# Ledger of designs, part 100: miniprotein binders against a2bj90

Target 1, 235 residues: a2bj90
Amino acid sequence: MSRSARRKTSALNTVLRVVEVFASIQGEGPFTGTYSVFVRLAGCNLRCPFCDTRYAWSLEAGKPLGVEELVEEIARYEPSLVVITGGEPLLQRHPLNSLVEGLESLGLRVQLETNGILPAPARDEQLWRVYHVVSPKDVPVRVPGAKLHPSWVDYARATGRAWFKFLVANEQHVREVAEYVAKLGIPRSRVYIMPLTPEKLDMKELLELHSRIASLAVKWRLNFSPRLHLLVQLP
Below, E stands for the ipSAE of ESMFold2; O stands for the ipSAE of OpenDDE; V2 stands for 0.75 times the mean of E and O plus 0.25 times the DockQ between their complexes.

## First folded at step 9 (miniprotein)

Design mm5 (at its last look DockQ between E and O 0.90; V2 from the best seeds 0.00; counts 0 for: pae E 2.0 > 1.5)
Fold by ESMFold2, look of step 9:
Structure mm5 (fold): chain B 235 residues (1-235), chain A 107 residues (1-107)
Amino acid sequence: as target 1 above (235 residues)
Amino acid sequence: NPDELIKKAEELIRKAIELVRRAMELFEKGDTEEAVELMYEAIELFLEAIDLAEETGHPELADLLWEIIEAMLRLIYDFRLGDFEYAEELMKLIEKTVEEIKKIIES
C-alpha cells in the first residue's frame, strides 16, 4: 500500500457530525456572491440570543459522516467555494483538518466561519492554508465567554487569510467595532460590518437597514457585508 | 474648487484639535465620559477632513488624521474598561501627531 493510499485510508476513518450540506450563494463577507456548498457542523460553544442557526447547537443534531463520503458529496456540486460553518466548526477540529485535506486534494477552495474563541490554526494544520471569516461575539454584542483568542490577529497578519466580521445595528455599534479593531491592531481592510437583522423585517426595512450600515462602512472606511441571501431569498 | 476644499479641511482640523485639547483636559480632571463625547465630536470632524484631504490629493495629511483617530479610539477603548496603562503613551502620540498636522496646515 503506497504512502498516498495509506494517507487516504486514514482520512476515510475520520468522522464528522454534520447537520446539513447544501448548495447556495455565499451571502456574507469577502466571498459574497460565490456559488458555494455549505457544510454545517454540529455543536457550538456559545448560545447567542441572536443566532439564526440554533438547530446546530447540539452535537446530537449532527449525523456522523465519514470524511471521504463527505468530500465526494461536496465535489458533486462542483462548488467554487466550500463554506464550513456550524455551530462552531472548530469544536470538531481533528476531523475537520481531515476534511480540509480531502477537499484540497481535489483543488477545492475552502472557507471556515468561526466565532474565534478557539485558537487559530497552527502552521502544521491543514486549516492553516484555508480562508477564515472570524466573527467575534464580544463586540458589539457582549456574549459572555465569547473572548476572541488573540492568535487570530497573529494568524491574519502572518497569512492574509483571515477577515473579521461584526454584526451592527447602528453607528454606536460601529464605533464600538472601530474601538475594538484599533485596540487589537486589526487593519480596516480586514474588517467587515454587517447588518444585525431582527427576525421579522419586510423587504423595504431590510433594504433600508442595509443602506444605513453600508453608509456607515463608507464613513468609517470599513468593508460592508450584506446579507445577500436574505435580499435574494436564498437559504 | 480644490483651494476652497483645502481651506474647509483646515478649518475642520483646527476645530477638531481644540476639541481634542478640551477632551485631554477633561481626562486629567477625571471626567472621562464627557472627554469621550468630545473625542467623538473631534473624530467626526477629522473624518470629514480626511475625505477632503483625499479629494484634494493630500494623502500625507489624511494619513496623519487617521493616526490621531486610531490613537483616540485606543484611548476610548481603554477608558471603557477602566484601563489606564497606556494612556500617557497614547496622549503623547496624539500631541505629537497634532503638532505634525499643525505644521502641514500652517505651510
Scores: ipSAE 0.571, ipTM 0.848, lowest interface PAE 2.0, mean pLDDT 89
Fold by OpenDDE base, look of step 9:
Structure mm5 (fold): chain B 235 residues (1-235), chain A 107 residues (1-107)
Amino acid sequence: as target 1 above (235 residues)
Amino acid sequence: NPDELIKKAEELIRKAIELVRRAMELFEKGDTEEAVELMYEAIELFLEAIDLAEETGHPELADLLWEIIEAMLRLIYDFRLGDFEYAEELMKLIEKTVEEIKKIIES
């Protein structure tokens, strides 16, 4: 392989399409309340009708950023956690592994947010070492083309570094989640239910929805994920 | 009173077991939708009984009640998909678990 071919392959593995980088509080899942830097990657393999980040669906919505530059940018915030989100971060798996390597070299904790359609990390990937919150879109919300890849269940059992976060609007959705996790053999301690929020809830309606879904979480012995950032009016 | 709470839990469990029995009979007849509804009614009673079992210091009963719920949820899931490959096995597991629960509440 020529020196030029090696440089081109190395350069392709070191550039991410990034929509935004910002500091906030993690509002969802097992790390709720953690001071975090969010890295929103561009591109998604789904078109969820309830998506709040539709602007990230196209790869062209992101700017090309080098991994090294992005690591330096993240490190300046002194985060307690780095949250890699977007459309679907695993669409950029190769440069994402390089990003994780850079962040871990600085001792930074990393959490990935994924829809779970693409395969879980393999043992030889840097992504194997990080935390994952998998948000299935097949149950109960039934997004067309969504199917949880079975390797995520295996990854969760093997590593203890995965959680599953389901969007729910009512008790029927919670029942469907309970059935699904029982069938797949996902431990309930790894399952979060989170309110499915329509675009135009006021604060009173938002709190009422949180209360109802939290009560259902207790009833069905599941973890509850707030939308904390919406409740405290953070990004 | 812990004794009253246990008695209430036993009553809930007996009602739930009867619903499970009826649901299984309906399933054998092909009345799948009605069977699923009765199974969910039974699950709700078992969930209430778990709360009482935990509050009264009977974790072994709570665990067994959860095992039956999980078996029922798996069966319901398969019924929703029209997949009956494991239906007989799950029904036998539910029946076995019912008999184990009965032994605890009758002792």
Scores: ipSAE 0.792, ipTM 0.914, lowest interface PAE 0.5, mean pLDDT 93
ESMFold2 (binder alone), look of step 9: mean pLDDT 82; pTM 0.816

Design mm6 (at its last look DockQ between E and O 0.91; V2 from the best seeds 0.00; counts 0 for: pae E 2.1 > 1.5)
Fold by ESMFold2, look of step 9:
Structure mm6 (fold): chain B 235 residues (1-235), chain A 107 residues (1-107)
Amino acid sequence: as target 1 above (235 residues)
Amino acid sequence: NPDELIKKAEELIRKAIELVRRAMELFEKGDTEEAVELMYEAIELFLEAIDLAEETGHPELADLLWEIIEAMLRLIYDFRLGDFEEAEWLMKEIEETVEEIKKIIES
């Protein structure tokens, strides 16, 4: 790419609204246990009652950061995985694609966390080539307006780079997930169920909930996702 | 005692199939909540039968049992949403799968 094209791209796609950047362990989903840098983007298209990151709902909660500066900051951590989360990262889709481009140019592996309301990546987006953990909020937790865009199932089938993660508290929730994924044609190998943690669980209660949901995952032949960072008390 | 496990799996499957038949009759009558509970009772029996089929070295049977469970879950979803055209198609698919399963357990 010429210097003129590179500068034009940088000038047009340079700023993200970022709430925080920090190193930790990915505690959820298919990459559980991986040393990761988390990039939390501001803005969300939902107001879930159970959200534990309400401070990221407003776009104004994020500081404007240049994409190149952000890439350099992330790289200094030497992560095994870069987790882009938020709010809802796809609300900042255009500069997010620029961030992904920068991270991929350094060979960094990227995972996006999304509620799946906005469409899956197109083939010509940088996001097409990264991993996605999609957490629909219409089942079982039934957040109004949280309809999964059907393109995510097509994307998962076409690429093998998307998984679907559902918050569950009990077997009735797992039944609802099972009905949902069977209807949408989401293969069980792409489905995770994860404990819906109410406020103020002590460690014993948290472990008991993990055990219960893991047993249900085995029974229903679904993947289990822990909330590992909570169990080991990391951010 | 593999012969006892095979006979147990066949008994569970026959019971589950009867529950499916009753549930589909209830769906047709519009007794959806009762039908769903019978469907989940059948699913429980099918899940137990899958465990036995795997333990006794019959993965083809286990695969068919899972196929019928997935069709049943889709049917439940369709009835909750009122998608009765797909539901009718699914009921026919379930009946065809039941017949294939019956052939396997009778052989």
Scores: ipSAE 0.531, ipTM 0.841, lowest interface PAE 2.1, mean pLDDT 89
Fold by OpenDDE base, look of step 9:
Structure mm6 (fold): chain B 235 residues (1-235), chain A 107 residues (1-107)
Amino acid sequence: as target 1 above (235 residues)
Amino acid sequence: NPDELIKKAEELIRKAIELVRRAMELFEKGDTEEAVELMYEAIELFLEAIDLAEETGHPELADLLWEIIEAMLRLIYDFRLGDFEEAEWLMKEIEETVEEIKKIIES
């Protein structure tokens, strides 16, 4: 391979398509309440009808940013956690591994949010070392083309660094999650149920929905994830 | 009163076991929808019995009740999908666990 081909491949592995970078509180999953910098990556392999970040579906919606520049930008916020989200972050797996390496070199904790369609990290990837919140879209919401990759269950068992967050609207959805996690052998301690929020709920309706889903979490012995950012009116 | 709580747990378990038996008979007949509903009614009773078993210091009973719930959930999942490869084995596991639970509550 010519020096020019190596430089082009190295440059491609060091650029991410980024929609936005912002500081807030992690509102969801096992790190709820943590002061976090969110990095929303562009591109998604799904078209969920309930998606609140539809503007991130296209790769072209993101700006190209160098990994080094992005690490410096994130570090300026002095975050307790870096949350990598977007459409589907694992569509940019190669430069994402470089980003993780840079962030970990600064001693920053990293959480990835993924829909779990793409394979879990391999042991030789930098992504192997970070926390993962997997949000399956096959159960109970049955998004077309969604299927959890089996390697996420293996990754969760091997590392203890993965959790599974399911969107639920009612008790039938919670039952379907219970069946699914039992069948796949996902430990219940790693399972979160989260309210599926339709667009345009008022605060009263949002609280009532949270209360119902939290009660179902207790009944079915599952963890509850709030939408804390919506409840406290943060981004 | 712990003795009253244990008696209540045993009553819930006996009711749940009867529902499980009926559900399994319905699965064999192909009455999947009704069988699934009876299984969920049984699971709810077992969940209440787990709380009582834990409160009264019977973790071994609580663990067996979780094992049966997990087997039931797997069976329900397979029947919903029309995948019967493991169904016979799961039914047997449920029956064996029922007999272990009966031994504990009859002692």
Scores: ipSAE 0.826, ipTM 0.927, lowest interface PAE 0.5, mean pLDDT 93
ESMFold2 (binder alone), look of step 9: mean pLDDT 79; pTM 0.766

Design mm7 (at its last look DockQ between E and O 0.86; V2 from the best seeds 0.00; counts 0 for: pae E 1.7 > 1.5)
Fold by OpenDDE base, look of step 9:
Structure mm7 (fold): chain B 235 residues (1-235), chain A 107 residues (1-107)
Amino acid sequence: as target 1 above (235 residues)
Amino acid sequence: NPDELIKKAEELIRKAIELVRRAMELFEKGDTEEAVELMYEAIELFLEAIDLAEETGHPELADLLWEIIEAMLRLIYDFRLGDFEEAEEFMKRIEKTVEEIKKIIES
């Protein structure tokens, strides 16, 4: 391979398409309440009808940012956690591994949010070392083209650094989650149920929905994920 | 009163076991929808019994009740997929676990 081809491949592995970078509180999953910098990556392999970040579906919606510049930008916020989200972050797996390496070199904790369609990290990837919240879209919401990749269950068992967050609207959805996690052999301690929020709920309706889903979490001995950012009116 | 709570747990378990038995008979007949509903009614009773078992200091009973719930959930899932070979295995596991539960509540 010519020196020019190596430089082009190295440059491609060091640029991310980024929609936005912002500081807030992690509102969801096992790190709820943590002061976090969110990195929303562009591009998604799904078209969920309930998606609140539809503007991130296209790769072209993101700006190209260098990994080094992005690490410096994140570090300025002095975050307790870096949350990598977007459409589907694992569509940018190669530069994402470089980003993780840079962030970990600064001693920053990293959490990835993924829909779990793409394979889990391999042991030789930098992504192997970070926390993962997998949000399956096959159960119970049955998004077309969604299927949890089996390697996420293996990754969760091997590392203890993965959790599964399911969107639920009612008890039937919680039953379907219970069946599914039993089939996959996912420990209940790694399972979160989260309210599926339709667009345009008022605060009263949002609280009532949270209360119902939290009660179902207690009944079925599952963890509850709030939408804390919506409840406290943060981004 | 702990003695009253454990008696209530035993009553719930006996009711749940009867629902499981009926559901198993319905599965064999191909009445899958009704069988699934009876299984979920039984799961709800077992969940209430788990709370009482934990409150009264019977974690071994609570663990066994979770084991049957997990087997029931697998059975329901496999039946919905039409995997009758796996379903038969879980039917046998449920029957075995029912007999283990009966031994505890009859002692």
Scores: ipSAE 0.812, ipTM 0.924, lowest interface PAE 0.5, mean pLDDT 93
Fold by ESMFold2, look of step 9:
Structure mm7 (fold): chain B 235 residues (1-235), chain A 107 residues (1-107)
Amino acid sequence: as target 1 above (235 residues)
Amino acid sequence: NPDELIKKAEELIRKAIELVRRAMELFEKGDTEEAVELMYEAIELFLEAIDLAEETGHPELADLLWEIIEAMLRLIYDFRLGDFEEAEEFMKRIEKTVEEIKKIIES
């Protein structure tokens, strides 16, 4: 087979298990407010009790999509940001790197959301060049099996392209985050605290929780992340 | 007015340092939980002193106070895991930072 035919055949065999693709606003972290296309990949290595996307835990929840097809679908939305999320997207690392290559060839800006258990990108990976929001689940929420891989701190220092986002409900949680990031040497400018929202909050209670966590962020000189999509009722 | 605020910051710092020394005594006796509580009482006072230092135009003092807080947080993390290897180094760092703070307050 010719070189061009081999490349065509290889691209057809690169497949991601995708739960959903949709346009919305990035509601969390450093890119809050950005018009985004979300690509939710199937499969997760955690079972967080507070997870809003439990339907993505199983690989079987994902539909197989070819990378070329997915890139074209994403580009049609004309996004300002492509958010790759899940489950845990790094469980599909090899085809994910292919997706990132395709998106970058079109000049699209990419952000990955990860729980940080699997290692940070190596220098020769396409993922090396994208933005990462890392949400460790070992502190303060202590999800069983969660542990931040130490390479994420090294990656953040080397590239400036990673931020760390923590769910907190109260000041005790914020204290635990502060202890954790001080020990790991994560600068406060790279740390976000975000409200841990129970399902039953009405809008006034949700705003009050945001206010309390934002006040704690100011007190502890940490960045605050809203859950903006909940406040404005977007997916 | 600024002179009164810096006097207040100095008093908070002095009280916080006393709490840290008491916390270290409790740690050496094995009373780790009480030691951590005193450490957080000291952190609250340091945070208040930082606010005053920023209000009075002393960012160098605020930076040093924050350095103490971050060292304390590292030590608390280790205490929760039963790791006391850095405690001696911590105390040396605190004493050196306290001397730097005294120079700023007197100059």
Scores: ipSAE 0.592, ipTM 0.849, lowest interface PAE 1.7, mean pLDDT 88
ESMFold2 (binder alone), look of step 9: mean pLDDT 81; pTM 0.805

## First folded at step 10 (miniprotein)

Design jm1 (at its last look DockQ between E and O 0.66; V2 from the best seeds 0.00; counts 0 for: pae E 1.54 > 1.5)
Fold by ESMFold2, look of step 10:
Structure jm1 (fold): chain B 235 residues (1-235), chain A 88 residues (1-88)
Amino acid sequence: as target 1 above (235 residues)
Amino acid sequence: SDEFKKRFEEVVRKMLELFYKGDYEEALRLAEEAVRLARESGDPELISEALNLLNIALLLWYLKTGDPEYLEEADRVLEEAWKIWEEH
């Protein structure tokens, strides 16, 4: 078989470090409620105190998995959405582009979750065509070295395929988010505020926090993101 | 000084272009240069930013080489960035 005739996206040596693959409901952001397969990639460039997926921080938490094998595993779930998350998925950018090509060849819709520190996709990347939910960590609770790369705003404007999601605990946080997005020229329609839940809460407390943040979203004319999977007790 | 910030920003811009192209070895060299420039400036915010970028470069180099010493160094670099941030 001619190896030189093979496309790069079908190369058998393309490998991702994967922590887990599972089916659930997308619980956050613009695609909340969608039957999804989650692909959690290992490795993160941040150590956020409020992270709820600390087990994915180390690249060693992931096992090497070939892109072709991963595409086949994902396809068997028949998802309505494939959510690529992590850690920080853009640490594995090149094989991630290969995965996206494979998934799109099967007609599968893809969303990526990122902290936005690494640049947005270029036009020649397969990632250019997927949806992105960007969660900056420089406002309202700033993590050291977290700085949203400005290309994400340009990408959102050029493509309409990016949204910005912010963890907030109170109205002061919402005010800071509103000022930040106005300064960057991000329209309110692309902005989500979501409850910051760093501690375990019982269901009543969790619902009260959701209600408080949702009311602030209405007051400030921003979109609200629940943490729906927590409310309905799914992974 | 403003001259340090200008040089720092140019090094960072080139490093991020190399990340995109997959030239991780050269990106690591530029990340180390960015840290040296930031330390010379004495600006804790620049130092924290540079260390975070060095952390990324080390993680990418670990992915390419498989050498766990780069992963361990990435952890130390990130820990230093947190200490500087907490003192600032």
Scores: ipSAE 0.675, ipTM 0.877, lowest interface PAE 1.5, mean pLDDT 89
Fold by OpenDDE base, look of step 10:
Structure jm1 (fold): chain B 235 residues (1-235), chain A 88 residues (1-88)
Amino acid sequence: as target 1 above (235 residues)
Amino acid sequence: SDEFKKRFEEVVRKMLELFYKGDYEEALRLAEEAVRLARESGDPELISEALNLLNIALLLWYLKTGDPEYLEEADRVLEEAWKIWEEH
């Protein structure tokens, strides 16, 4: 390998394209209510019609940031959790492993959010050690080219560090999720259903939707994820 | 055929292993092979899956090279995946 090839591979492992870094509460999934720093990475392999972060779809929406600089920036917030999100964070898998190593060295807990199309972490990756919330895009609302990679089910069973979060609008969607998780052998205790929220809901409509989907979660014996940040008007 | 599906699955497996290794050039070549195979099947679901994997490979190659041609091609490939899905 030429010195040039080693330098390019080293730079790729140390730089992330980042859209934004901000502190808020985790509004969704198993860590709901946790004071968190969000790192929104640029680029996505999907164009979900219900995406609330469309501005992160392009890799060009992100600025190149060094992993070391990003670790220092995150650490200044004294977060209870670091949430790696974006478009699809696992597009930047290699520098993301370096980021996780840096954050873990400071004793910071890390949660990844992913669409689950890319494979789950291997045992030799730093990403193996963190928490993952996988949001499949093949059920109940199918997005073109979206298929959950089977390794996420295996990872969830092996580690207990993965959960599956599904966007639902009605009872039919909840049924489809229940059938899908049964077929894949995903434990129901690892499944969250979350309201599929249109962009223009008022607070009354948003609360009504949350109430309806939460009732369905109880009926179907699934976990409920709020969109708590929307309910409390935080980022 | 079952043989065709096995060949596709093996190409996809190898491609995904290369993503772990950071061998984005060979991963791109395998993604292009996966798309060719998927097209030969005529299965729109398989084509859409393969096109999404090609999109990923192109995005990763763009990140490595900085060549905007691969970003433009990644967008075209996603648009094609959407068209195929809307037509079926």
Scores: ipSAE 0.852, ipTM 0.931, lowest interface PAE 0.5, mean pLDDT 93
ESMFold2 (binder alone), look of step 10: mean pLDDT 84; pTM 0.818

Design jm10 (at its last look DockQ between E and O 0.03; V2 from the best seeds 0.00; counts 0 for: pae E 9.9 > 1.5, placed apart)
Fold by OpenDDE base, look of step 10:
Structure jm10 (fold): chain B 235 residues (1-235), chain A 95 residues (1-95)
Amino acid sequence: as target 1 above (235 residues)
Amino acid sequence: SDEFKKRFEEVVRKMLELFRRYERTGDKKYLEEALRLAEEAVRLARESGDPELISEALNLLNIALFLWYLKTGDPEYLEEADRVLEEAWKIWEEH
């Protein structure tokens, strides 16, 4: 077997702690509307008060799954995109690189969702090749420990495969995002603002919130991310 | 050996329980104890010579170190978490 073939086989023997695997529409960011398989990884380095996936915070919430088995499971859905999410996927960085190698070997596109606290992929990582949506948690709502790692800005500039998604509730939050991205030198074309959705909004309130934040996105010349899955009642 | 695997699994089980206690209480003592058990898991995995166990143990150690960094603000633990990821990657490349 070639060195490349041995590398592929060893990569597929790693284990991920997985909360759930499901097919849906990507509701958020630059890939909104894409038929996607979501892989929700267990464990998070944060405890965001606004987190909608609190059940994924504990490593115990995830079952150990082999990368090979997980690649086969994902492939059965024939996804247009594989979305790696969870608590914080980059806490499982090693097996995640193996997963990405497996998925890319099948010609599947991969998008990572990350809080941006851990370093961006290095050039030698399989993760270097995929798309990243970074969701900083230091602005506008400050979560302790949520400082964006500077390497994500460099990665975004080097590859064009990163976007930054910020949760906002009002115009003051949008202002703080605009100031933050200007200070870091993040291009506005790579910035998404998304509604910070409280628990227990009805559909009318949810739609009004989307309308208000979308109008602010236009006013501030930023991209808008819906919470499309919530609007269409998908996972 | 099956013995190393069983010892490893028991250490991992105890570590995960301590993470759960930390998540519930925010008490650093549980995280410190979990970090110590993550180091023990890496030791046991290395003694087994099983690349899969070593990968799992290093991943768990990375999590423990990173959570310890977030709790303490000590940058040495962030650097160690990065080193552990680099080692995990190297092991993956060599196997």
Scores: ipSAE 0.026, ipTM 0.420, lowest interface PAE 3.4, mean pLDDT 88
Fold by ESMFold2, look of step 10:
Formats: sequence, structure tokens, C-alpha cells
Structure jm10 (fold): chain B 235 residues (1-235), chain A 95 residues (1-95)
Amino acid sequence: as target 1 above (235 residues)
Amino acid sequence: SDEFKKRFEEVVRKMLELFRRYERTGDKKYLEEALRLAEEAVRLARESGDPELISEALNLLNIALFLWYLKTGDPEYLEEADRVLEEAWKIWEEH
């Protein structure tokens, strides 16, 4: 291939559409409490009623950013964890694999947040080695078009690198989650339930909701995830 | 027909703009207007007879109802949002 043609193809494959990059604490799931850099990618294949980041739905909301430049920006924060989120990050799968390669070459630990509609990583992808928190959108609220790809359960079993997280408001929701994960063969050790938080909660109400959902997690033998960033008022 | 699709897409675009304004301001007046447009989108989609448009319109109505629940805490809106979503899901599964 000529130098010019190869260079143009490489440049196209190393650009991500990025909405924002910021430092905070991972407030949810198995890495709760970790000093993290969040990379929010543009574009989503769902329009969920639960979405708290609707501004990332359109791919046009993202600014094109070279993968090498992004790796350098992330590294300057000296994070303990890099959280790739969005929208749906797997819509930008090819350059995302390049980003992961760059981050891992610097020894940075990576976690991906996904709705699980697109397939789990293949063994030859850089994404195979990162951690994934999968939030299926077909339970307890069934979003149209949302169906967890079955490869995520297989991937979780094969690697131990995936967990499944569900927003719940009450015990009926928890029952539905329990039935869903049992049907799919998802081990309880990989399942988190997390409070669905209405906007109009003062701190006492927020803590009471956390307490109720945590008690349900114990009753149903599921893991509990806080929304720690809400409790400590971080982004 | 193509005229129904163009009208539907215009209503959806306006709804998404209202959702963005609601996200920036927290002012529920934008959410009230988005709910009204979601109801219009459902009517347009049903007139078209296109199951994909009906499913999309019901999903948008679900979003508006859920945001209203989150803003107000009124459980009746959560229950209605769940019912609307179940209908949208059934249509999606049937194609």
C-alpha cells in the first residue's frame, strides 16, 4: 500500500467522538469508590427513560478526538481507573479497541459501561481484557429494541470480567430482575441492584431509599450498588 | 405515507429539543410540552399504520411519562409508563 493511502486509513480508524472527559469517583458497581477518569462517548442505540446523560445520545454531540491525544489527556489525571461510558460506547468499537490498547500500554486499568445489545468482546479484541458493567434495558423496564446479547453471559463466565447492573424502585422490580437473571443463567455474584432515584429527594430520603434497596438486595441474595456520587455530591 | 413520516420526524425532533431544554433548566414546562408532543407522535404513528413508528412513538411517550414520574414522584405516571412500554415491546417483538 502507498504511504498516503495507509496513513489516511489509519487516521480514520483512530478517532473517537467524545462528549466529555472528567475526573471523579466511580459511584456504582464493583469498582465503587475508585478515583476514575470518565470518558463519555457520543451516540446511543437506545432512548431509555432512565437515561441521565441524554446529551450524549447523538453522535454529533461528540467532538472528534485522536486516540493518541486522548490517551495522553487521560494519563495526565493519573487515574486509578478509566471508565469508558456514553451513550453506548460499542457503537464506536473499532477506535475504542485502539484506545484500550493505548491505555493498557501505560498500565491503566479500564472499565466499560454498556447496555449489552452489541456482542461481548471477541478473544482477539483489546476489549476482551477490560472490565465490563452491563446494564440490560429489557428488565425491570423493557425498553423497545433492547435485548441483552447472549454472548455477555458466556463472556462473564469465561473471563470473570463482566457484571450486570439493574435500576430498581421496589420489590416487584427486584423479583423481575431475579427471575430474569435466573432464566439467563447469570450468577447472583455478578448481579447488582441499584436504587432508581427520583429527582425530588433530600438527603434523608436518598439514604432511606438506599437502605430499602440494600435490604432487598440482602433478602434476594443479590449485590447492592449505591449511587455513591449522589450521596457525596460529585459528578 | 411519506407525508406522515416527515410530520412524525418533525415532532420527534421538537421533542428531543424539549428534552434537552428540560435537562439544562429543570423547568417542567418543557417536559409538559414534550408529553403533549409525544401524544401527538403516537396519534400520527397510529394513523400511518406503521408498527415501527408506533413502537418508536410509544417509547418516546414512555420517556416523557418516566421523566414526569422522576420530577413529581407521582406513582401513577410510573405505572402508565410501564404499560406504554409493554405495548411498545409487544409491537417490537411481533415486527
Scores: ipSAE 0.007, ipTM 0.238, lowest interface PAE 9.9, mean pLDDT 83
ESMFold2 (binder alone), look of step 10: mean pLDDT 83; pTM 0.809

